# Designs tried in a protein design chat: miniprotein binders against Probable HTH-type transcriptional regulator ArcR (arcR). Part 5

Target 1, 263 residues: Probable HTH-type transcriptional regulator ArcR (arcR), of Halobacterium salinarum (b0r9x6)
Amino acid sequence: MDPEAANNGEPRRITSVLNAVEIIDAIKEHRGITLQELTTELDLTKATIHTYMATLRQVGIVEQDGDGTYQLGDWFVPVSNYARNSTDLYRLGREEIDKLATQTRHTAHLVTESDGRQIVLYESMGEESVTTEYHLRMRETPRKLHTSAAGKSILAFLPEGRRETLISEIEFGTESSTPIGSPDALREQLATVRDQGYAINDEEEIHGIRSIGAPIRGRTEDVAGAVSVTAPKTRLQNAEFAGEVPALVMEAANIIEVRLETA

## First folded at step 6 (miniprotein)

Design y2 (from r2 with Q48R T50Y)
Fold by ESMFold2-Fast, scan of step 6:
Structure y2 (fold): chain B 263 residues (1-263), chain A 90 residues (1-90)
Amino acid sequence: as target 1 above (263 residues)
Amino acid sequence: SDPETLQRIRELFNEATRLMQEAHELYQKGDLESVKELAYKMRFLALRMYWLVRKLAEDSGNPELVKQAEDLVREMERILQELERLAEDK
C-alpha cells in the first residue's frame, strides 16, 4: 500500500473491500471457482478465504454449489438491472438497438465509456446472429477503446486532452490480427471518424469479424456512448450491405443523440 | 477548412444526383430491389452530408458558406424523399 495514497488529500483504501472485489472477479473469470483455485489465484490463506466467503454468502453475493464450487449469487441480477435502467442512454437507446439488430440481422450493441474502457450496456441479436462464448464474454468485461468500432467512435469524440492521455497509455503493435501500428496511425483513424461520423473495425479485435460503429455525442465536446453492428467480414464487404449497415448505424446513433438532447 | 468542407458536401450532393438518375432508370425497368438498394446508398450520403453541415455550422464564421450548405441539405432531403417513394412503390 502506498501511504501517500491514504493521506488527507486522498481516500483511504480498505484492503478487505479490495479483496472482496478480487474474489468476485475471480469467480466471474473462472465461471465458478474452488477454494483451492481461489487460494492460488489470490495468495490468501484458506482461513482468510473462509472468512470472506462466510461474509459474502451471508449477504447473498456468493453461493456454494453441491460440489464446493463458489458461484456469484442472484444478488447481482436486480443490482445490475437497477444500474443499467438508471442510465438515460439505456432507457432511450435500447429500442433503436433492437430495431438495428432486426434491420441488419446481425448483432447490435449500445456501448458507454467508464474509466477509459468500453462497457456494453445492451446487446440485441438479429436473425443471422450466432451466440458464441466470445459474445457473452464481451458483455462481462470492460474492454479497450482502440480495438473496436464502438470504442474508436467514443475515443474520437472524447475531449482532446483526455483522448491524448488514453492514447499515451496504449501499447501498440501487439493486439489482434491487424493491429494499429502507432499513435499517429490511430490519431489519423480517429480524425477520419470525426470527419465521416462512423468507425470501422476490420479484424482489429477478432480475426474474421468486422464492425461498424457511430458515436452518440454528448451536450458539450464530449461523447455519451456509441452504437455498433458486428458481423462476419464477408457480409460487411458486400457492397449493398456495407452501404446499408453504416447508414443504419449512423441513423440509430443520431436518433438516440436527439432523444438524449430532448430528454 | 470551411471551403473544403463545403466542397465535400457538394461532392456528396452530386453523387446523390447521379444515384437518383440511376434509380429512375431501374424503376422504369421494374427492378424495385435495386431501387431499394440505391435508397440505402442515398440515405448514407444524406447522413454524411448532415454530419458535415453540422460540423460546418459549429466551426464556420462565414454565414454565406453555412447558408450554401443548408440549401444543399434542403435539395438533398427532396431527392431522398423522391427516391424513397420510388422504392416503396410495389
Scores: ipSAE 0.012, ipTM 0.406, lowest interface PAE 9.0, mean pLDDT 81

